# Ledger of designs, part 26: VHH binders against q8c9a2

Target 1, 239 residues: q8c9a2
Amino acid sequence: PPEETLSLWKGEQARLKARVVDRDTEAWQRDPSFSGLQKVGGVDVSFVKGDSVRACASLVVLSYPELKVVYEDSRMVGLKAPYVSGFLAFREVPFLVELVQRLQEKEPDLMPQVVLVDGNGVLHQRGFGVACHLGVLTELPCIGVAKKLLQVDGLENNALHKEKIVLLQAGGDTFPLIGSSGTVLGMALRSHDHSTKPLYVSVGHRISLEVAVRLTHHCCRFRIPEPIRQADIRSREYI
Short names: E, the ipSAE of ESMFold2; O, the ipSAE of OpenDDE; V2, 0.75 times the mean of E and O plus 0.25 times the DockQ between their complexes.

## First folded at step 17 (VHH; framework vhh_7aqx_2)

Design R3 (at its last look DockQ between E and O 0.95; V2 from the best seeds 0.86)
Fold by OpenDDE, look of step 17:
Structure R3 (fold): chain B 239 residues (1-239), chain A 125 residues (1-125)
Amino acid sequence: as target 1 above (239 residues)
Amino acid sequence: QVQLQESGGGLVQAGGSLRLSCTTSGFTFSSYAFSWFRQAPGEEREFVGEISSSGDTIRYADSVKGRFTISRDNAKNTFYLQMNSLKTEDTAVYYCARDSVVSSGWGYDNWFDPWGQGTQVTVSS
């Protein structure tokens, strides 16, 4: 994309970033068992094989703590914005917002109280990843859950990082992702006893990192949290 | 007993140098990565740098990059923080810590175990 476009996107991210709330805002977040949490959402975008434009965006809502699918919506979309690292939100978020809006209109009682996003929140080049972007635009609590480390702010998937991963012995184990700036950008989470590859959890919006990590872990029957896993499965099946 | 102990702190003029040591005992030193932290008066504890178990990977906070050097001596069960070109803003209690995994709890106190007692570094103008 032209430099002018990138500049505009950076400006937009900066503008929206100012609206990010990185603290708990919901009553259920304060409860150790998340009492009051009844519905958790997951979103994902799957691409048609060999096609960088056609994709399926999916929103899934699950009951909590049972993690049963109670709502699903998949939609084929044509991505207009090219992929640029650090600007994923401009490709995907508009379609995810539309899915949330559709849910609000069609089944308002099934709106999730929190959305797990396949991507990063504040763990981002400019501190405003896809989970932040979605959260701010929908005003829903959002959690960024990435399957790979985004190497920003001095964080690297190097020998030291791998060494820390080895220290993760059980599901629920974590170590902090401390950037060179000194900021805790997220947590590496061993999501399951049988998974050695950690997830990378970061704040999207209206949730603390602690709660984000705890909830993400509680949503994991496998390595990938069930809301995201289900969204992924359904988006791929739709294609 | 697992222990870490800092030494080498003191008063130094701006532009000067200090070398801190963290001596460890009670565990296999070579198996662990370590970190340095510091806490200035009235401020939160902040990351200074870290070194892998092998010493091959080292990372620094932006605020100290190019001025501070971390190293380790496995034969002595000790790792170090060489501080050059010290500034007044480097004034703090410096802590060494062993990397740990968190299963419960939150904050630096739970993310590292154990911590040293800290050593005061004062940089005067």
Scores: ipSAE 0.846, ipTM 0.932, lowest interface PAE 0.5, mean pLDDT 95
Fold by ESMFold2, look of step 17:
Structure R3 (fold): chain B 239 residues (1-239), chain A 125 residues (1-125)
Amino acid sequence: as target 1 above (239 residues)
Amino acid sequence: QVQLQESGGGLVQAGGSLRLSCTTSGFTFSSYAFSWFRQAPGEEREFVGEISSSGDTIRYADSVKGRFTISRDNAKNTFYLQMNSLKTEDTAVYYCARDSVVSSGWGYDNWFDPWGQGTQVTVSS
């Protein structure tokens, strides 16, 4: 990628990162059973193999606790930004923001109270992953849910990490992702009794890590939380 | 029962060295990873380092890298924290803990189980 573009992205990340709120801001978040939570969103961007331009972006909204789809919007989009590890959000966040804007215009009563994002939040090279990026631009609470460990701040997918994964025996089991900085960057979560591969949950915006982990687990009928799973299904149908 | 016990704390001059031990009982020591934490008065527990069950994988907090070394002796059911080049900011109660997982609890007291009682390290200027 051009050096000018990388410099601009680093600057923008820093400015937006200052706006991240990593604590609970909503009453439902402080309730043990999430009383008051009725709508959970999920987003996905899926790329055509071997094509850095064509992708499908999807937004779904599910009822909570029923986890039934009440809104869906999928669009084929053209991406201009190059792929760069650590800057994934610059390729996809503008289109996700657009999907949220379209929801506001079409069905404002269906705006989700929280969005689960396929990707990282604060568990990121610069503490500002795609879930943080979307959260700050939309001012929606956002949770990052990653399928693979991002190896930052002394976190490595090594023998030590793998032996801790073995300790995850039941759905809901977790262990903390403590960086060399001493920061708890996220949690590894065994999301379902019948899944041996954990998820890596991190804060995006306007939510605590504890609430993010509990809600993610409660949204899992399968390994992948239902909001993300339904968004992924719709994106893949367009590809 | 399952127990961890720290020893080796004390008063030491800045620049000095001290070795902590964590002796374990009541479980198969060689099957578990372990961690060292420390806590200064009025502060939360701070991660110091972590060692795998085999002893082959070790990681350290940035604040102690190059000065502290973690090791274990599976034959003696004991693991160690060697502290060199000590600084006054290293003054704290040092805890050993067994790595664990949790389903319904939150925070360090649930994420690691069991914990030792702690040993005081005081670094004088």
Scores: ipSAE 0.811, ipTM 0.928, lowest interface PAE 0.8, mean pLDDT 91
ESMFold2 (binder alone), look of step 17: mean pLDDT 80; pTM 0.800

Design R4 (at its last look DockQ between E and O 0.95; V2 from the best seeds 0.83)
Fold by ESMFold2, look of step 17:
Structure R4 (fold): chain B 239 residues (1-239), chain A 125 residues (1-125)
Amino acid sequence: as target 1 above (239 residues)
Amino acid sequence: QVQLQESGGGLVQAGGSLRLSCTTSGFTFSSYAFSWFRQAPGEEREFVGEISSSGDTIRYADSVKGRFTISRDNAKNTFYLQMNSLKTEDTAVYYCARDSVTSSNWGYDNWFDPWGQGTQVTVSS
């Protein structure tokens, strides 16, 4: 990509990163049973096979704790910006923001109180993953839920990491992802009793890591939390 | 009972070396990974390093990389922290801990269980 584009993205990323809030800001987050939480969102971007420019972006809202879909919006989108490692969100987040804006216009009473995002939050090369990006632009609490370990800050999917995964015996079991910097970047979570591959949960925006992990676990009927799973299903049906 | 106990702390001049030991009992040592942490007055616990159950995979905090070495002896149920080129900033209580998992109770006292009692390391100028 042109040097001006990369420089612009670095500046914008730094500006947006300064707006991230990595602590609980909502009353429901401080309640042990999440009293007051009624709606949980999930988002997905799925790509057309063999087509580098077309994708389907989806937003779903589920009731909580029932985890039933009460809103869905999917649209085909064109990816115009080049892929650059560490700046992936610049390609996708604008379309997700549009879906949130359309929800606000059409069904404001269905606005989610938190969004689970397939991807990382602060567990990221520059501490600003897609979940942070979406959260800051929408000012919604956001949680990053990744299926694979992003190997940053001395985190590696090595024998030591795999040993800790073996210790995860039951749904809800976790271990911290402590970087070489000493920072707790996220948690590995065994999301369900019948899933041996963990999820990697990190803060996006306006939520503590503890609450993010607990809510993610409560949203899992399968390995993948229902809000993300349902968004993925809708996206794949479009393509 | 399940126990970890640090030893080898003390007073040392900057640039010097110390070797800490963590002896364990009451569980199958060779089945677990272990970690070293340290805590200076008024600060939170700081990750120092971590060693796999086999001893083949070891990682270090950036602040100590190249100066500290972790090792283990599964036959003696003991693991070690060799500290070289010590700096006054290394002054802290050093703790050993067994890597663990938890779905409840947040924080270091639950993410690692059990912990040793700690051993003071003081690096003088």
Scores: ipSAE 0.740, ipTM 0.902, lowest interface PAE 1.1, mean pLDDT 91
Fold by OpenDDE, look of step 17:
Structure R4 (fold): chain B 239 residues (1-239), chain A 125 residues (1-125)
Amino acid sequence: as target 1 above (239 residues)
Amino acid sequence: QVQLQESGGGLVQAGGSLRLSCTTSGFTFSSYAFSWFRQAPGEEREFVGEISSSGDTIRYADSVKGRFTISRDNAKNTFYLQMNSLKTEDTAVYYCARDSVTSSNWGYDNWFDPWGQGTQVTVSS
């Protein structure tokens, strides 16, 4: 994309970033067992093989703590914005917002109380990843869950990082992702006892990092939390 | 007993240099990565830098990058923080720590284990 477009996107991210809330806002978040949490959402976008434009965007809502699918919506979309690192939200988030809006209109009683997003929240080049973007636009609590480390603010998937991963011995184990800025940008999480590759959890919106990590862990029956896993499965099956 | 102990702190003028040491015992030194932290009065503890078990990977906080150097000597079970071009804002208690993980109770105190007792560094104008 032209430099002008990138400049506009950066400005937009900065504008929206000011609206990010990185603390708990919901009553269920303050309960150790998340009492009051009944529905958790997951979103994902799957691409048609060999096609950079056609994709399927999916929203799935699961019951909590049973993690049973109670709502699903998948739709084919044509991506208008090219992929640029740090600007993924401009490709995907508009379609995810539309899915959330569709749910609100079609089945408002099934709206999730929190959405797990395949991507990053504040763990981002400019501190405003897809989970932040979706959260701010929908005003839903959102959690960024990435499957690989976004190497920003001095964080690298190097030997030192790998050594830390080895320290994760049980599901629920975590170590902080401390940027060179000194800010804790997220947490590496071993999602379950049989997974050696951590998840990278960061705040999207209207949730604390601690709650984000705890909930993500509680949503994991496999390495990938169930809301995201189900969204991924369904989006891929749809195309 | 697993323990870390800092030394080398003191009073130094701005622009001066100081070398801190962290001596360890009670575990296989070469198997662990280590970090330096500091805490200024009235401030939260902040990351200074870290070094891998082999010493091949080192990372610094932006605030000290280019001025501080971390190294380790496996034969001595000791790692170091060489501080050059010191500024008044570098005044703090400096802590060394061994990397760890936590499943509960968040915060620096639980992500590292053990911690040293800290050594005071005061940089005067």
Scores: ipSAE 0.843, ipTM 0.929, lowest interface PAE 0.5, mean pLDDT 94
ESMFold2 (binder alone), look of step 17: mean pLDDT 80; pTM 0.800

Design R5 (at its last look DockQ between E and O 0.95; V2 from the best seeds 0.00; counts 0 for: unsure alone 62.5 < 65)
Fold by OpenDDE, look of step 17:
Order: structure tokens, then C-alpha cells, then sequence
Structure R5 (fold): chain B 239 residues (1-239), chain A 125 residues (1-125)
């Protein structure tokens, strides 16, 4: 995209970033067992093989703690914005917002209380990833869950990082992602006993990092948390 | 008993240098990565840098990059923080810590174990 477009996007991210809340805002977040949490959401965008434009966006809502799908919505979309690292939200978030809006209109009682997003929150080049973007626009608590380390703020998937990963021995084990800026940007999480590859959890919106990590772990039957896993499965069934 | 102990702190003028040491005992030194932290008066503890178990990977906070150097000597069970071009804003208690992982803890106190007692570094103008 033109430099002018990138400049506009950066400005938009900066504007919206000011609205990010990185603390708990919901009563269920304060309860160790998350009492009061009944519905968790997951979103994903799957691409048609060999096609960078056609994709399927999906939103699923699961019961908690049973993690059963109670709502699903998938739709084919045509992506208008090209992929640019650090600007994923401009490709995907508009469609995800539409899915959330559709749910609000169609089945308001099934609205999730928190959404797990396949991507990053504040662990981002400009501190405003897709989970932040979605959270701010929908005003829903959002968690960024990435399957790979976004190498920002001095964080690298180097020998040191790999050493720390090896130290993760059980599901629920974590180590902090401390940027060169000195800011804790997220947590590496071993999500399951049988998975050695960590997830990278970061705050999206209206949730603390601690709660984000705990909830993400509780949503994992496998390496990928169930809301995201189900969204991925559902979206891929359409393509 | 697993222990870390800092040494080498003191008073130095701006532009000067200090070398801190962290001596360890009670565990296999070569198996662990280590970090340096510092805490200035009235401020929160902040990350200074870290070094991998082999010493092959070293990372620094932006605030000290280019001025500080971390190293380790496995034969001595000691790692170091060489501080050059010191500034008044570098004044703090400096802590060394062993990297760890946790499943139930939160905050630096749980993400690192053990900690040294700290050593005071004062940089005067």
C-alpha cells in the first residue's frame, strides 16, 4: 500500500490505542473460578488456498466452562486491504466487527463476555494489535492469542527464548515477555501438557494480562484454546 | 541452598564506570539464564538485561543499550554487569535474578527465583 495509507493506518491505530483498557472491568474476572462467566467467544479468518482476497471470517460462542459451541456464524468475505505486518487489523477486523454486530442483532443473549482472538493484543509493533482493535471497536473484553512470537520491542525467537520454552514443563506454565522498553507485553503460555509449543497471550481490551492468561489456559483442551480452535475449524469448512 | 549475591556497587561520578558481579551457589549455574534488574527510588523495578545459559544471547533494555554489557563466567558461577558512561538516572539498587517459569505466580517476584539482595549504585553529577 502507499505510504500515505500506512501513515493513515498508523494514525488510526494511535487514536484507537488511547481507548485500550488493560485492566479488568468485569465482575467475573475478579473471581478465581471466573464465576459469572458463561459465554466465551472466538474469532478467526481463513483464506482460500492460493487466494489472498477471498476469506471466511468466523465467530463462535462457547459455553463456559463446558466449552460447547452455542453459536456460530461464518461468512465469506473479500478482503480489501493488503496484508502488511503490523496492520492485520485493517484486513480482518471490519469483518469481525460485523459478525459481532450480527450476533448482537440476531441473538443478543448469546453475546460472548470475552473474545479470544487469533493474533496479538498489545504485543504489537505499535502496541495495538488485532485483539486491541477488535476490543476497542466492539467494547468487548478481548484477549490476543498468537501461535508464534511476534518479534517486537527486542523480543526474538532466539536461543534465549528457546531455553525459556524448554523450562515450560506443564500446562499452565508461563514466562513473561519483557520488551527492551522494559514493558511486559505478554506471557508465553504452555497451554497443554502434551504441547511443547507455547502460546503468546497479550491484552486486547478490558482485561488484565493475568486474567487473560488464566482464562486462555482454562479454554485449552488442546494447544489452541477452544474458542479459537472452533472458529478456525468452522471457517475452514467454508473454503 | 540456592543463592544469588550482588557486589561491586558504589558511588561513581557521571561518565564513570562500575562492574557489578552476581555470585551464585546451590545449583548448576550453566543451566540457567539470568537477568539484571534495577529499582530507583520511588520507581518500579525495571528490566536491565538478560543473558542465556550459554551466554550466546544477550539482551539489554533500551535505556542501557550501548553502555552496559552483561557477561558470564561459568567456571566461577558468576555473571556480570559492566556499566559504562553512567548517568545520574542510572542511580538505583541493582538486582540479579535467575530466570524461571511459573504456573501459579504473578509479577517479577514469581517470574524470577531467586533474587539477590541488591547492591546500591549511586551516580553523582
Amino acid sequence: as target 1 above (239 residues)
Amino acid sequence: QVQLQESGGGLVQAGGSLRLSCTTSGFTFSKYAFSWFRQAPGEEREFVGEISSSGSTIRYADSVKGRFTISRDNAKNTFYLQMNSLKTEDTAVYYCARDTVTSSGWGYDNWFDPWGQGTQVTVSS
Scores: ipSAE 0.794, ipTM 0.911, lowest interface PAE 0.6, mean pLDDT 95
Fold by ESMFold2, look of step 17:
Structure R5 (fold): chain B 239 residues (1-239), chain A 125 residues (1-125)
Amino acid sequence: as target 1 above (239 residues)
Amino acid sequence: QVQLQESGGGLVQAGGSLRLSCTTSGFTFSKYAFSWFRQAPGEEREFVGEISSSGSTIRYADSVKGRFTISRDNAKNTFYLQMNSLKTEDTAVYYCARDTVTSSGWGYDNWFDPWGQGTQVTVSS
């Protein structure tokens, strides 16, 4: 029953949102060169073409700064929860949590110190995107990295936004995503010299926005950060 | 070399109006979007609104929407903040700033460059 599901999810979302930590909690995060960071995770959920229920969920762990895959786990899954805008994480987060649990059981020494998530963190209709959801449930630092601007809090992909994108001329260039509320919800990042479409980086959990943006940029050999790119590659090989 | 200069601040009664101007020099004005910010004593800088390089797109903070209007005159290298229906809560130093991008540094002083010196707006009850 959709009404009952939405009521439950709204309650759970609010409860979990209260647990989000939007500041640096790890020593490596406070080091200018990220000394102490050795393992970065990436996750993806990719759907079977023409099928809204079958998907492949993938977790990869890469060495840092080398960005070489040191662990991968991909599993076909059945999506049980319905798609509802603003609650997308409820469909996929349970499977991502299971992948993290399997990593803890199989190769605990390879647990990542931070996970880049394809999707939003606090840049979200209710301030609680998939990166926040995964972060709170696993207590891993998480970064939301979205490929498209989520148009919330007065943020729109309009002529003003597009002209600011034109000002992004080199990899590493950023501008803030300031909402009509006055909140800095995230940063637009030109992740690579040869990629004119920016990424939209937001805090998931246990990380500051500044560190999230800087790490995301350092993980990009292409437009998409390598941890997310490698997770996506593995997922698509399964379907 | 690159400069922004606010003018038009002052004391005004609640319900009144003020027009702020930001004149610019040392760069090609028409190529940039611009923003207004304000800062009340003891508080952080607060976004007020933003105008595109052509003036075709304008957005406002929730706290001022419907009362404030931003405009620009590219021939005069100037943009404006028309403040109507002023409230005591609007009392602040108002700053104009050029929208830019940054690859290093963090915070408003790096996300916008240059900034004006600020002009005081005081709304009395």
Scores: ipSAE 0.837, ipTM 0.938, lowest interface PAE 0.7, mean pLDDT 92
ESMFold2 (binder alone), look of step 17: mean pLDDT 79; pTM 0.795

Design R6 (at its last look DockQ between E and O 0.93; V2 from the best seeds 0.00; counts 0 for: unsure alone 64.4 < 65)
Fold by OpenDDE, look of step 17:
Structure R6 (fold): chain B 239 residues (1-239), chain A 125 residues (1-125)
Amino acid sequence: as target 1 above (239 residues)
Amino acid sequence: QVQLQESGGGLVQAGGSLRLSCTTSGFTFSSYAFSWFRQAPGEEREFVGEISSYGDTIRYADSVKGRFTISRDNAKNTFYLQMNSLKTEDTAVYYCARDSVTSSGWGYDNWFDPWGQGTQVTVSS
């Protein structure tokens, strides 16, 4: 994309970033068992193999704590924005917002109370990843869950990082992702006992990092949290 | 008993240098990565830097990058913080810590274990 476009996107991210809330806002978040939480959402975008434009965006809502699918919506979409590192939100988030809006219109009682996003929140080049972007636009609590480390603010998938991963011995184990800025940007999480590859959890919107990590872990039957896993499965099947 | 102990702190003029040491005992030193932290009065504890078990990966906070150097000596079970070009803003209690992993709790006290007792560094103008 032209430099002008990138400048506009940076400006937009900065504008929206000012609206991010990185603290708990919901009553269920303050309960140790998350009492009051009944529905959790997951979103994902899958691409047609060999095609950089055609994709399927999916929103799935699950019951909590049972983690059973109670709502699903998948749509084929044509991506208008090219992929640029740090600007994934401009490529995918508009379609995800539309899915949320559709749910609000068709089945408002099935709206999720929190959405897990395949991507990053504040763990981002400019502190405003896909999970932040979706959260701010929908005003839903959002959690960023990435499957690999985004190397920002001095964080690297180097020998030191790998040493820390080895220290993760059980599901629920975590270590902090402390940027060179001194800010805790997220947490590496071992999602369960049979997976050694961690998830990287960061705040999207209207949730604390602690609660984000705890909830993400509670949503994991496998390595990938069930809301995201189900969204991924359905988006791929739709293609 | 697993323990860390800082030494080398003191009073120094701005622009001066100081070298801190963290001596460890009670565990296999070479198996762990370590970090330096500092805490100024009325401020939160902040990350200064970290070093891998083999010493081949070192990272610094932006605020000290280019001025501070972390190293380790496995034969002595000790790692170091060389502080050059010190500023008044560097005044703090400096702590060394061993990297740790937790499945419960929150904050630096749970993410690192053990901690040293700290050593005071005062940089005067």
Scores: ipSAE 0.860, ipTM 0.937, lowest interface PAE 0.5, mean pLDDT 95
Fold by ESMFold2, look of step 17:
Structure R6 (fold): chain B 239 residues (1-239), chain A 125 residues (1-125)
Amino acid sequence: as target 1 above (239 residues)
Amino acid sequence: QVQLQESGGGLVQAGGSLRLSCTTSGFTFSSYAFSWFRQAPGEEREFVGEISSYGDTIRYADSVKGRFTISRDNAKNTFYLQMNSLKTEDTAVYYCARDSVTSSGWGYDNWFDPWGQGTQVTVSS
């Protein structure tokens, strides 16, 4: 990718990062049982195998606490931005924003109060993952939920990390991902009693890490939280 | 009866060295990872470093990397913080803590359990 493109993206990323809010902003977030939360969104982008351009982007909205799909929108998309490590969200996020805009136009009463995003939030090389990106562009609370540890800020999937994973015995168990900087970048979460592989939860936007972890856990009937799982299912059916 | 106790703090000149010890009792020491933290007055606790249960993996905060060394002696149920090339900004109460996991409670007081009572390190210019 041309050096000018990287410079523009670095500048845009820094500007958007300044807008991230990593604290609770909604009344339901401060309630112990999430009273007032009725709609949780999930998004996914799934690529056609062997094709670096064609993908399906999906947005689902689920009722909470029932976790039943009440809205879905899936679209085949063509990725236009070049692939650059650390800037992957620039390829995906425009299409996710479009899906949110379509929801606002078609079914505004179904707008989710929080979106779970398959990917990282602040746990990221530049502290601004796809969950942060989507959050600041839509001004929706967003949570990053990653399936693998992103090895940044001295975090690595080493023997110490693995022994901490072994200590996670029940669904809901967590440990902090403390970087070499001293920053708590996220939490490792055992999302389900019958899942030995943790999730890595980080703040996207307009939510505290504590609430993000609790809600992610409450949304898991399987290892993967239902909003993300249902979005993924729909994306994969299109490709 | 589960206890951690720090020792070895004191006053030292900048550029000097100190060695802190954390002695433990009431649990199987060799089964756990441990961490060092520090706290200056009016500040939040700051991560210093951690050591795996077998001592084969050790992490350090960027602020102390290359100057501090963590080690453990499973036969003595003790782990250590060797502090070299001390700076005035290293002045703090130093705490040892056992790494833990939690499904309840938030923050360092819940993510690590138990904690020691702390030992003062003062680095004079």
Scores: ipSAE 0.779, ipTM 0.916, lowest interface PAE 1.0, mean pLDDT 91
ESMFold2 (binder alone), look of step 17: mean pLDDT 79; pTM 0.794

